VH-VL binders against p56860. Designs and how they scored, part 27

Target 1, 255 residues: p56860
Amino acid sequence: MMTAEVRTPEQGGGPLTTEPRAPRSAPGHADASAPAFGPETDPRDIIRWALAAHPDLLMPSAFNLNGVVLLDLAAQAGYRGEVVFVDTGYHFPETLATRDRLESRYPELTFVTLNAGASPDDGQTPPDLYASDPDACCAARKVDPLQRYLKEQGPSALLNARSRDQASTRADIPFVEEGGARRRVNPLAHWTREQLEAYAAEHDLPVNPLYFDGFLSIGCWPCTRAVKPGEDARAGRWAGKGKTECGLWQGENKL

## First folded at step 4 (VH-VL)

Design m1 (framework fv_lerdelimumab)
Fold by ESMFold2-Fast, scan of step 4:
Structure m1 (fold): chain C 255 residues (1-255), chain A 120 residues (1-120), chain B 109 residues (1-109)
Amino acid sequence: as target 1 above (255 residues)
Amino acid sequence: EVQLVESGGGVVQPGRSLRLSCAASGFTFSKYGMHWVRQAPGKGLEWVAVISYDGRNKYYADSVKGRFTISRDNSKNTLYLQMDSLRAEDTAVYYCAKDFYDTSGYFDYWGQGTLVTVSS
Amino acid sequence: SSELTQDPAVSVALGQTVRITCQGDSLRSYYASWYQQKPGQAPVLVIYGENNRPSGIPDRFSGSSSGNTASLTITGAQAEDEADYYCYSRDSSGYYLYVFGGGTKLTVL
């Protein structure tokens, strides 16, 4: 059982409790080929298809702009599964505050924070690993806890908030990715940052206030900076390290 | 019209306590983070503390950590700063400041300030 | 001591351009905001997020940043611009901590 802080629908936004999570049942028996989605497909239709094909769907989120928009669209489409966040011990307080606002706004969803209350000194990871080896730091504090939880829960698919507009490395992501341990669904693959910003503003969604400071991509504070005009949205991540993707989307760690 | 009005300042002896209040009006207080900033006579600005919109998250400058406590009452649109174990170096004008959003650190509105003098 | 360093004073002739600088390692990662303070008054936000002006702030005020340095530029200084100017940013040692520069007194001659 994975230990996590959990806010369930019946608690209605009360204090978070730390509890072991029982493993989920085996994936549902539904097996469906992805339909042809296109540039005008409503993300809610993609999400509804994903729910029908994969009743055990989970949504990992870092509560960035894309994650916040996806969460609202998913709730509208009938998603009632878990929203899984990993506390790395290095999140900006604005990121944690955004999570808290989302938990209050979506009482119908279960929010799971893995490794809740994490600190830079966890007794296992060297405290300055983020400076010397950001890939190893990302693996130890974010990727590994999430992969362990996903192995225990065993979802047949994940709902992800990636869009083609985020970075050159994401330019060709499909709506549905096959391979690996599970299917990955990207309902926002075709949405631009302009569309995401407009949607968030129109629906008064709680967005990370660091976006107002020129942070176009938000990760852990040691490896995140404001982006200069004309830079890729993820250029502020791991500045000077030659890295643009977290290990979640690379090699064997790809979700 | 946004207004922030501080109160509770005065003269107090070292080692004693004082509680400052900031009454907010003209905006939805419960949606924004709030800060305390101080300025010693003839000196520069020093950030003191911040509290998130719902009161769950609080952060302090090292100089006041363990002695000062920030809090808020959203039903009364009021921000507080409880100052314990006061020292001569805490003498300053204390400003209440509204965050541009939650804890962005940009102060779009400031109160007029309230003077705290710590002396024998 | 302060993580953000400012020169204590600077002078500019009426109508001329002046640049006030702020230096610190945190500015490599975070933008500075700038506050104007006149004697006996509360500070006023002049620039935030590198180069954004709040409503009501004259367009002669602008901000820029490069490396570990942030600058406030006043193009065509006016008499009413005489004030103390403070830079403000996140403390590089803690993302939730904030720090002001020591302040620069601007005299308009």
Scores: ipSAE 0.007, ipTM 0.482, lowest interface PAE 11.2, mean pLDDT 79

Design m10 (framework fv_lerdelimumab)
Fold by ESMFold2-Fast, scan of step 4:
Structure m10 (fold): chain C 255 residues (1-255), chain A 120 residues (1-120), chain B 109 residues (1-109)
Amino acid sequence: as target 1 above (255 residues)
Amino acid sequence: EVQLVESGGGVVQPGRSLRLSCAASGFTFSKYGMHWVRQAPGKGLEWVAVISYDGRYKYYADSVKGRFTISRDNSKNTLYLQMDSLRAEDTAVYYCAKDYYDSSGYFDYWGQGTLVTVSS
Amino acid sequence: SSELTQDPAVSVALGQTVRITCQGDSLRSYYASWYQQKPGQAPVLVIYGENNRPSGIPDRFSGSSSGNTASLTITGAQAEDEADYYCYSRDSSGYYLYVFGGGTKLTVL
């Protein structure tokens, strides 16, 4: 069970609950074909194209490094749509603090938090579901709430912060993915972690502080650990379980 | 200039209570997580408790869980540690420590410490 | 009682290189930060996030990590580096729990 919340920067931190916005009329299928984007393409140009092709564009974000960088670039490119975050009840406090800082920094954006239920116990012991079935836990706490919201809102495309160097499973993601329920746009597909880190530092972006503790990919605390030197950035996600992708991306990005 | 100034330490009998304060200045207190760390005389450092920037999340070392309560007042730039059911083993210098970046769990600034002695 | 193990003492000659080690299972999952403490003073952060230095910390201080071991290296030790050094990390026994190593007393000869 989930409740949608619209969070605005002027109200600061704390859980804010408002009635979810009524679904707007679904736009028709985009007529514009994707241009030839390449390794030197400015992500803002990709975002501007996406906005022109899909005025109803929506941006899911977990407020990881990629998400924070994309959010800043999107705001610069004229994105004024919703930034949608799923509060699984198992996020690190640092992740929620990063969300709150971003809400304060980008008052021109509308932040929507989808609540997937209460937090686990005192954070000392991981929930059994994460240990025994990470896919089922991801589906129930993250994928299902987001999919329900996306069905209700009906965007013709999503703006995603995925990049090719995050994991071997992401090595070949295109800038624009066709098929499935809606188009997916990856403006940062060609950016390296080094470029993302440099951009965040240059622009003094509120990055999740767990990155400074060696958490190169940040999800829910029961499924996330710091990575060892030379390890894949997502190796800390679902450690020991053989899983590196959230079910949402696996289902919508059938390759 | 960042400053953290602890107060409230002193001599107290076993089983009694004591409340420590940490006055913060020189940074936006409401934007950072805060920790308490202690050090028994001639011994090493021991982490005690953490509180998130907004006071929503609190975690404790097992040795103090159920006896100590961490809290903060962002309007007064002050961190607190309420210590109940004090034991001789709680005798230590108590340091207030600021998270390096947004509740990162490591500390760029420490106070000078305040001594708590639990004895009869 | 600490999950992180450090040798209690180490010595280095002036101008030489010394490595202080910290071992524990949590270091397989989390980086260590390092704190310098001189007698009667509060600790000072010298390394965080494996090998990052705060502003004002000399470049002779560096960190590294491999397996269950984190190391603080001082290249060209100076007299003022004589202090106790503590490693610090997240505790693997539970999320949002933290633990210090027992500390290493560095003597500069």
Scores: ipSAE 0.008, ipTM 0.477, lowest interface PAE 11.6, mean pLDDT 76

Design m11 (framework fv_lerdelimumab)
Fold by ESMFold2-Fast, scan of step 4:
Structure m11 (fold): chain C 255 residues (1-255), chain A 120 residues (1-120), chain B 109 residues (1-109)
Amino acid sequence: as target 1 above (255 residues)
Amino acid sequence: EVQLVESGGGVVQPGRSLRLSCAASGFTFSKYGMHWVRQAPGKGLEWVAVISYDGRNKYYADSVKGRFTISRDNSKNTLYLQMDSLRAEDTAVYYCAKDKYDSSGYFDYWGQGTLVTVSS
Amino acid sequence: SSELTQDPAVSVALGQTVRITCQGDSLRSYYASWYQQKPGQAPVLVIYGENNRPSGIPDRFSGSSSGNTASLTITGAQAEDEADYYCYSRDSSGWHLYVFGGGTKLTVL
């Protein structure tokens, strides 16, 4: 069963289990047109616009390179909302350690961990569902908990760390996506992996150590492999299954 | 520069307990994951346990799970391994190893090891 | 089984190239790192994360991986390279578990 956990850096990142949050009294839907953003737009300006248009913004994150860079830029731009992480029960220890470092670095932000229900029995054997039906496993442990939380909180928009150079399926993402249940803002749409790496190094950001081991896109351990030189950064996700996106970003299941 | 010094090894009877320590210096101990690796005389290396930089995450090899407990004291720059219900097959040199990051599994520095002999 | 398999011994002539291999299903998903151990000494990391060398490791050491196999290559072997070499990676039975290969004794003739 899903539970929400609020974390504070001063308490050592320790979990604080909460009852399911009462639905927020969302501000009235913001009716603001996006400015004409372009390849030279500072991501912080996109974030500032999004905050003005949507004071109830939430930022889902899996704490991959893009997410870490977005988090730092958002904090600089004045973001003080929730950073929402789904603990699927199948994350690498390095991913959880990266989360803990980010919680310590950004005390001005509220980190919420959504627990996906039952933990793996032994943590050692991949669930049969991951092998036979990775979409169903992803829905149960990642998509469904996040969608339920978003329905309960009712944000009018989400702040996402997607960039156009991550995968062919992301090549044409706009800075602001309309449609579906809520607006999605992609401040890093125009940034390259090289720019993200340089930014993270210059600002000494905690990057998942598996990134330096060739895991350019890190998900749950049963479905993640290191990429080969010249491969798409997301080629290691759901290897052999013909899939590069979790249901979070596809069709009617878009966040 | 970087030093890891193990202590607490010795001869112990089966079923008894022993606690190993590893004193770290030359790096910011509280920022890195730490591991215990052992090697039985004349045999290969065997990974034993890992602890995250803050002590919150701990994982063990199946051969020691439920019997060994890894811990750390960041204020003393010291790593520990509490070994309970010792068996003859636990006889080995025990190495303290620094993770290059937190739990990457890349051991950039090792101690010289401490010998644990479990015999009657 | 998910263990990492290494040949127990290999020989190379001084100045020649030797390739030490490590095989296991986990290597399809995780890179191997390589450790050199000389008699009576602690192991030393020589390759990590596909083909990275720590500071102080000679450029004659390189790593590669393909499918379920990882390889450590020493190009132009020197006498001081005589040692036991261990591959190390994550266990395919669990993401939080680690496993060493059985080790390969390299003799430089």
Scores: ipSAE 0.007, ipTM 0.467, lowest interface PAE 13.2, mean pLDDT 77

Design m12 (framework fv_lerdelimumab)
Fold by ESMFold2-Fast, scan of step 4:
Structure m12 (fold): chain C 255 residues (1-255), chain A 120 residues (1-120), chain B 109 residues (1-109)
Amino acid sequence: as target 1 above (255 residues)
Amino acid sequence: EVQLVESGGGVVQPGRSLRLSCAASGFTFSKYGMHWVRQAPGKGLEWVAVISYDGRNKYYADSVKGRFTISRDNSKNTLYLQMDSLRAEDTAVYYCAKDWYDTSGYFDYWGQGTLVTVSS
Amino acid sequence: SSELTQDPAVSVALGQTVRITCQGDSLRSYYASWYQQKPGQAPVLVIYGENNRPSGIPDRFSGSSSGNTASLTITGAQAEDEADYYCYSRDSSGYHLYVFGGGTKLTVL
């Protein structure tokens, strides 16, 4: 059973554990085409366009470096929608601490944590599903809870933190993606890891400390390792499984 | 100058309780996670517990879980370790250690330690 | 009952190179940090994040890792390097957060 913890600006500071939120009314279809965005476009301008075209915009986040930078830029651009995080039950404590710092730093935003059922409490829960079937584990603990929530809320677009330099599979992502269940907006598509690191440092953003220990792509602890110098940023994800992307970004069930 | 000063150690009988304190100065205490690490006489280091910068998240080593409670008072720049149901195996020097960030586990600064002896 | 294994002792001649090793399955996924402890003193961080040195740590200290093994190398060992060295990393279970190796006593001859 999926439940949600919600911290709103009105409630102050902390998460509130609730049942999944009731579906919201969609604001209606916006008949707006994307402008020609380019290498010099300020991500905040892309976000402002997305907000104008899609007032019901939502931001899923795993609170990695990209997600933290996008959240700060979105708040500056006037984003006041939901920041949606899936608690798979297998996150590093550092990831949850980063979420908590972000909730405190951005009291003007609504943070929603979707709980995918019981967490491993003390290492007694074996990572058997991650070891034997990482696709099924990802679907049950991350993809399904998020897709159910997005179906209930019905946003016409999502604000995503993907960038082209994260992996070869992401090299050609556009600023605005069509197809699937809804439009996806990638304001950071053109930013490099160096630009993200510089921005985060300049603004003293709460970055997951594992990032500085070689975790350039942070997921659940059973399937994440530090990368070696010269490796692809996502080389630490699903090591030995021949996988670099979660099912969120593939097939008919695109978010 | 960053300083961590532990206190509250002493001799105590098995089954009793002790509360350790760590007074912090020279940095913004409320921004960083804090750890307790112990070392039995002549033995190696053992991680005991960590508390996040705001006190919301607490994690314990299996050997002390259910018996020890970590807490902090950011208004007093003080870290605490409440030790209940003490055992002979808890005899150790207890160090207060500052996390580099929050609960990452890197200790950039350590206190001098306080000795706890559990003896009948 | 640490999951990180270190040899209990190692010796090196003054001015020569010594490598202290730490082994455990968690090191396939996580970097080790290294702490130096001299008798009667608190530990001091010498390496973190595989091969980063805190300010004030001499450049003769370096770190590396391969497979399930992390290594601390002291190139041109000095008398003041005589100490116990502990590796430290994540517990492989992911929930029991952190674990120290058993420690290696370095003697500089």
Scores: ipSAE 0.013, ipTM 0.568, lowest interface PAE 8.2, mean pLDDT 79

Design m13 (framework fv_lerdelimumab)
Fold by ESMFold2-Fast, scan of step 4:
Structure m13 (fold): chain C 255 residues (1-255), chain A 120 residues (1-120), chain B 109 residues (1-109)
Amino acid sequence: as target 1 above (255 residues)
Amino acid sequence: EVQLVESGGGVVQPGRSLRLSCAASGFTFSKYGMHWVRQAPGKGLEWVAVISYDGRNKYYADSVKGRFTISRDNSKNTLYLQMDSLRAEDTAVYYCAKDRYDSSGYFDYWGQGTLVTVSS
Amino acid sequence: SSELTQDPAVSVALGQTVRITCQGDSLRSYYASWYQQKPGQAPVLVIYGENNRPSGIPDRFSGSSSGNTASLTITGAQAEDEADYYCYSRDSSGYYLYVFGGGTKLTVL
């Protein structure tokens, strides 16, 4: 089931269509230079700048803590674009429930679920590919569907929820990344886990409950474990495989 | 003050159907996931099924897939388990259990159970 | 498949410490929770998320995990702790499944 489901602001409660927006052609210029953002910059100001520079902005999300906080801040800043989620067939039930809560909480936003209703046996990917080749599994079920959708939609920039304290590989991410197929904006680059937790609690945001059981970075169930005391937050992702990043965030042609 | 009350158990012939109900009170039913767990006489616990807070997501143990259907009615604070094509090995006490969150698998409250006997 | 392994029985002297263990490969990746069941009664959650106690559970109950093993420890065992104890965890073999251990009967001597 390689189809998208879309919940528009008029529908309420969940994805009701199985088709994404028509592909865009020549989306416009991404010629605005990023201003100098700093440690005191309100993420909403970064988002407002991104909206002005890139009116075609899209927000991919897996609805982890960072994603949920970003979504709330973006809605406050006037974001009304698509929130894009990939149903890999391997999400925890808690992740799907968190998505459903967010769709209900933000009726003003359009939620797109790629491969909605995906199952572990899709007839195309071996059922245990995650064990033998987690990179191929990630590419087939998450990276490729998202890249295909982004190529079809053609946004000039993406809004994403990465922060510098999530992993050593993310320690130096800028607020605005150039290169590749499109610009990437990281409004939460400078926020700490403590700030994200405090914000979510203060605003009663629906955080994936696995987060509080030691799943500080939540991916598909075959490749995610609870973090032990003293471990890096992303140590639970692709446990034993030496991987902390999906291919979406590597190389000039990724996203 | 949290209470879960199962009903609908009884004796049934193989191949027939039964529908179990669980009436919930003392908490906001529509905010939590619900589970069914069973225990055959003299045996251990076996997880059967889960349903998300809004009824949109459902998962089943392999032993019951295709035969059992979990559902809920949030307006009535009631959880259901429709059991079709019953087999002798389905004989068990069926417990209704509240998830501490939605589908965490931490059952902070349990009902007293209802006995289903499939005779052959 | 995907059963969690528990010893069927264990004994402890009144006032002493006992450790009930649960073993399975999925415990390398997921926390265990523990349920106490007395004859004729519904199970009661005593530990979840490795070492969290629900309200009303005595401090003498604690949980821990290492490698493929999860443990429930009862310090200063009391007569009322005599029961069957089940470990429970997420099943890594697929379908977002959950699995119980076979249960350990604790006798307080």
Scores: ipSAE 0.006, ipTM 0.490, lowest interface PAE 10.3, mean pLDDT 79

Design m14 (framework fv_lerdelimumab)
Fold by ESMFold2-Fast, scan of step 4:
Structure m14 (fold): chain C 255 residues (1-255), chain A 120 residues (1-120), chain B 109 residues (1-109)
Amino acid sequence: as target 1 above (255 residues)
Amino acid sequence: EVQLVESGGGVVQPGRSLRLSCAASGFTFSKYGMHWVRQAPGKGLEWVAVISYDGRNKYYADSVKGRFTISRDNSKNTLYLQMDSLRAEDTAVYYCAKDFYDSSGWFDYWGQGTLVTVSS
Amino acid sequence: SSELTQDPAVSVALGQTVRITCQGDSLRSYYASWYQQKPGQAPVLVIYGENNRPSGIPDRFSGSSSGNTASLTITGAQAEDEADYYCYSRDSSGYYLYVFGGGTKLTVL
């Protein structure tokens, strides 16, 4: 049984508590067909469909701009499932502070932080692994903990904040992805960065302040830099390493 | 409109204490990080301290660490700087500055400043 | 702790273009913001997030960055632009730590 810091609706946005997480018992509607969504579809309609088709839906989040906007839209659409974050030990303090503000703003949601209080020195992972082997570091500190949690919980689908506007590797993502262990739903696939910024400002959402320091895609501090003018939003991730995606969304590590 | 008004400056002898206040209005004070920035006469700007929106996180420049304490009272929309063990080098105009978010690295608004003179 | 280096003074003729530079290791990771300060007044934010202007700041002000250098450009300088200009960024040695450049005094001839 994995341990995690969990803030439940019962706590009303108060301090996190550490507890073991039991597997979910309710199965999803794996045989439900996705409707044809288009560029004019309200993300809330996509989320409402996903909730009806997959009552066991989970939302992994790194609490970047896309994640914060999706969280607000999901709460409006009736999402009351878990928001799952992985503490890698290398997050910016601003990322953890943004998580804390979101927990306070959405008392109706359950926030789960995997490996809460993670340290760069965990005794098992070399401290400089992020420099010598970024893929191994990503797998050990982010992908593996998330995959183990998802295997334990067994959701039939994930709610994801990816958009086509973020990178060339994401240009063709559909609203609903089939295959693999579970369905992936991308309600924001068609939204632009400008639309996300406007929405966040209009609704006074707690955006990670590093976003405005040029960190358009925020990961762990050893592997993230500010984006240069004209670069893809994800160009700041693993700068100089020839990498644009963590294994989370590629090959054998695909969610 | 956003306003920041500093008070509490004055002349004080070395080794003594002084407390500065910054009264904020025109925005939801409890949502934003706040900073103190100082400027010695004829010199450049020097960042002094920051406090998070909820008062839980506080950071200081090495030159003032252990002597200055930043605090806030969100119910009164007021920021404070408690200055202990004052030195001649602390003589400066002290500005209250609003963070663009909680810890964005930019100040969208500044107060007019309050002068602190440390002399015998 | 990391330092941000600025030239202490620069001059520009009325209507001409001037570039004020700021150099430091933190600028490889973070954008600089720029503050204008006139005698006896509080600083005013003129550029943030590399090249964003707050409402009310004239469009002749622009920012850019490359490597460890950030620049503030004033295209068509006016007499009212005569002031001290400070760059400001996060200190690369620690999160929630910040640093100002030493300031550049701009004289408009």
Scores: ipSAE 0.006, ipTM 0.461, lowest interface PAE 13.0, mean pLDDT 79

Design m15 (framework fv_lerdelimumab)
Fold by ESMFold2-Fast, scan of step 4:
Structure m15 (fold): chain C 255 residues (1-255), chain A 120 residues (1-120), chain B 109 residues (1-109)
Amino acid sequence: as target 1 above (255 residues)
Amino acid sequence: EVQLVESGGGVVQPGRSLRLSCAASGFTFSKYGMHWVRQAPGKGLEWVAVISYDGRFKYYADSVKGRFTISRDNSKNTLYLQMDSLRAEDTAVYYCAKDFYDSSGYFDYWGQGTLVTVSS
Amino acid sequence: SSELTQDPAVSVALGQTVRITCQGDSLRSYYASWYQQKPGQAPVLVIYGENNRPSGIPDRFSGSSSGNTASLTITGAQAEDEADYYCSSRDSSGYHLYVFGGGTKLTVL
């Protein structure tokens, strides 16, 4: 069992604790067909369908704008599962603070931080791996811990915050994706950045403050820069490396 | 109403120490980053230090790094600035300022300031 | 050295438009915020995140940026707008370090 820092609804405002994470007691089933979702579908309806089809649904999040908006919509739709974050040791302080603010705002949800307390100089990966091999750095610090946790927990589906508006590589993502180890549900696939910003402002959501300084897609500090006007929103990730997607979304081996 | 009230300023000789306090009220202090900003008499604003909402992360201007320490006590809604090895150039009004979020650098509320005079 | 440069003084006639400019390399990557300071008073945030106004700030205040330059525009200047104006942004040396411009004294004639 992987150990993780967990904030559960029953802990009601106490300090975060580290505990072993057990596999989920009941696997979900992917035997319900997806309805025909379209450009006017309320994301909450997609989430409600996903919950009915996959009671064991999990939501990985890096707490970017999309993730914050999805979390609020999911809570409204009745999601009470785990929100899973990977502490890579390379996150901006603002990202960790955003996570903590979300944990306080959504006491009804369980927040799981994998590899809690990780640091850039923790001895697990070479300090300069992000510069020489960003794919290996992403795999070791984010992809591998998340894949191990998902293998142990065995959810039949994931709730993801991806939208078609984020990057050219995401332009054609469907609302429901088959293939790989489990089903992926993208309730925000059809929302634009402008719609996400308006929703977050209207509901006073705790958006990562780096977003207001041009960090439209926030990852680890060594691989993230502010996006200039007219650039692809994800161009700031892995700047100069020719990479725009993390390995967990690539090929038939994707999560 | 949001209020930030600085205290602890005064006259001090070079090489000595002072501790400034900022009492916060009217907002959930533990949810926001806090800053210290100073202004020498007749001069402009200079950012000094920031502390994250939970106290885990702290950053300093190069002019004070190694000499000043920012801290907070969320149970008392109080921000602190420990100033060691004071120099004449540290003479300024010191403002406590609330960050709009945690470390956005947008200072939406300011205290009235407390004067620190470093003189021989 | 200072990372953000402002002209020390500017004047505007009552009811006219004035533009206060801030220049620095950090502005290519980060948005500026603007602060108004009247004699003997603490600064007041008037613009943040390029062109957002806090509650209570009149709509005659607006912000813009292009390249390494950020500007604060006051359309239809009023007597009460006479003050020192400071721009601020992130320091080029780090993501969580901040810098102020030298300030611009606005005189409303």
Scores: ipSAE 0.007, ipTM 0.483, lowest interface PAE 11.6, mean pLDDT 79

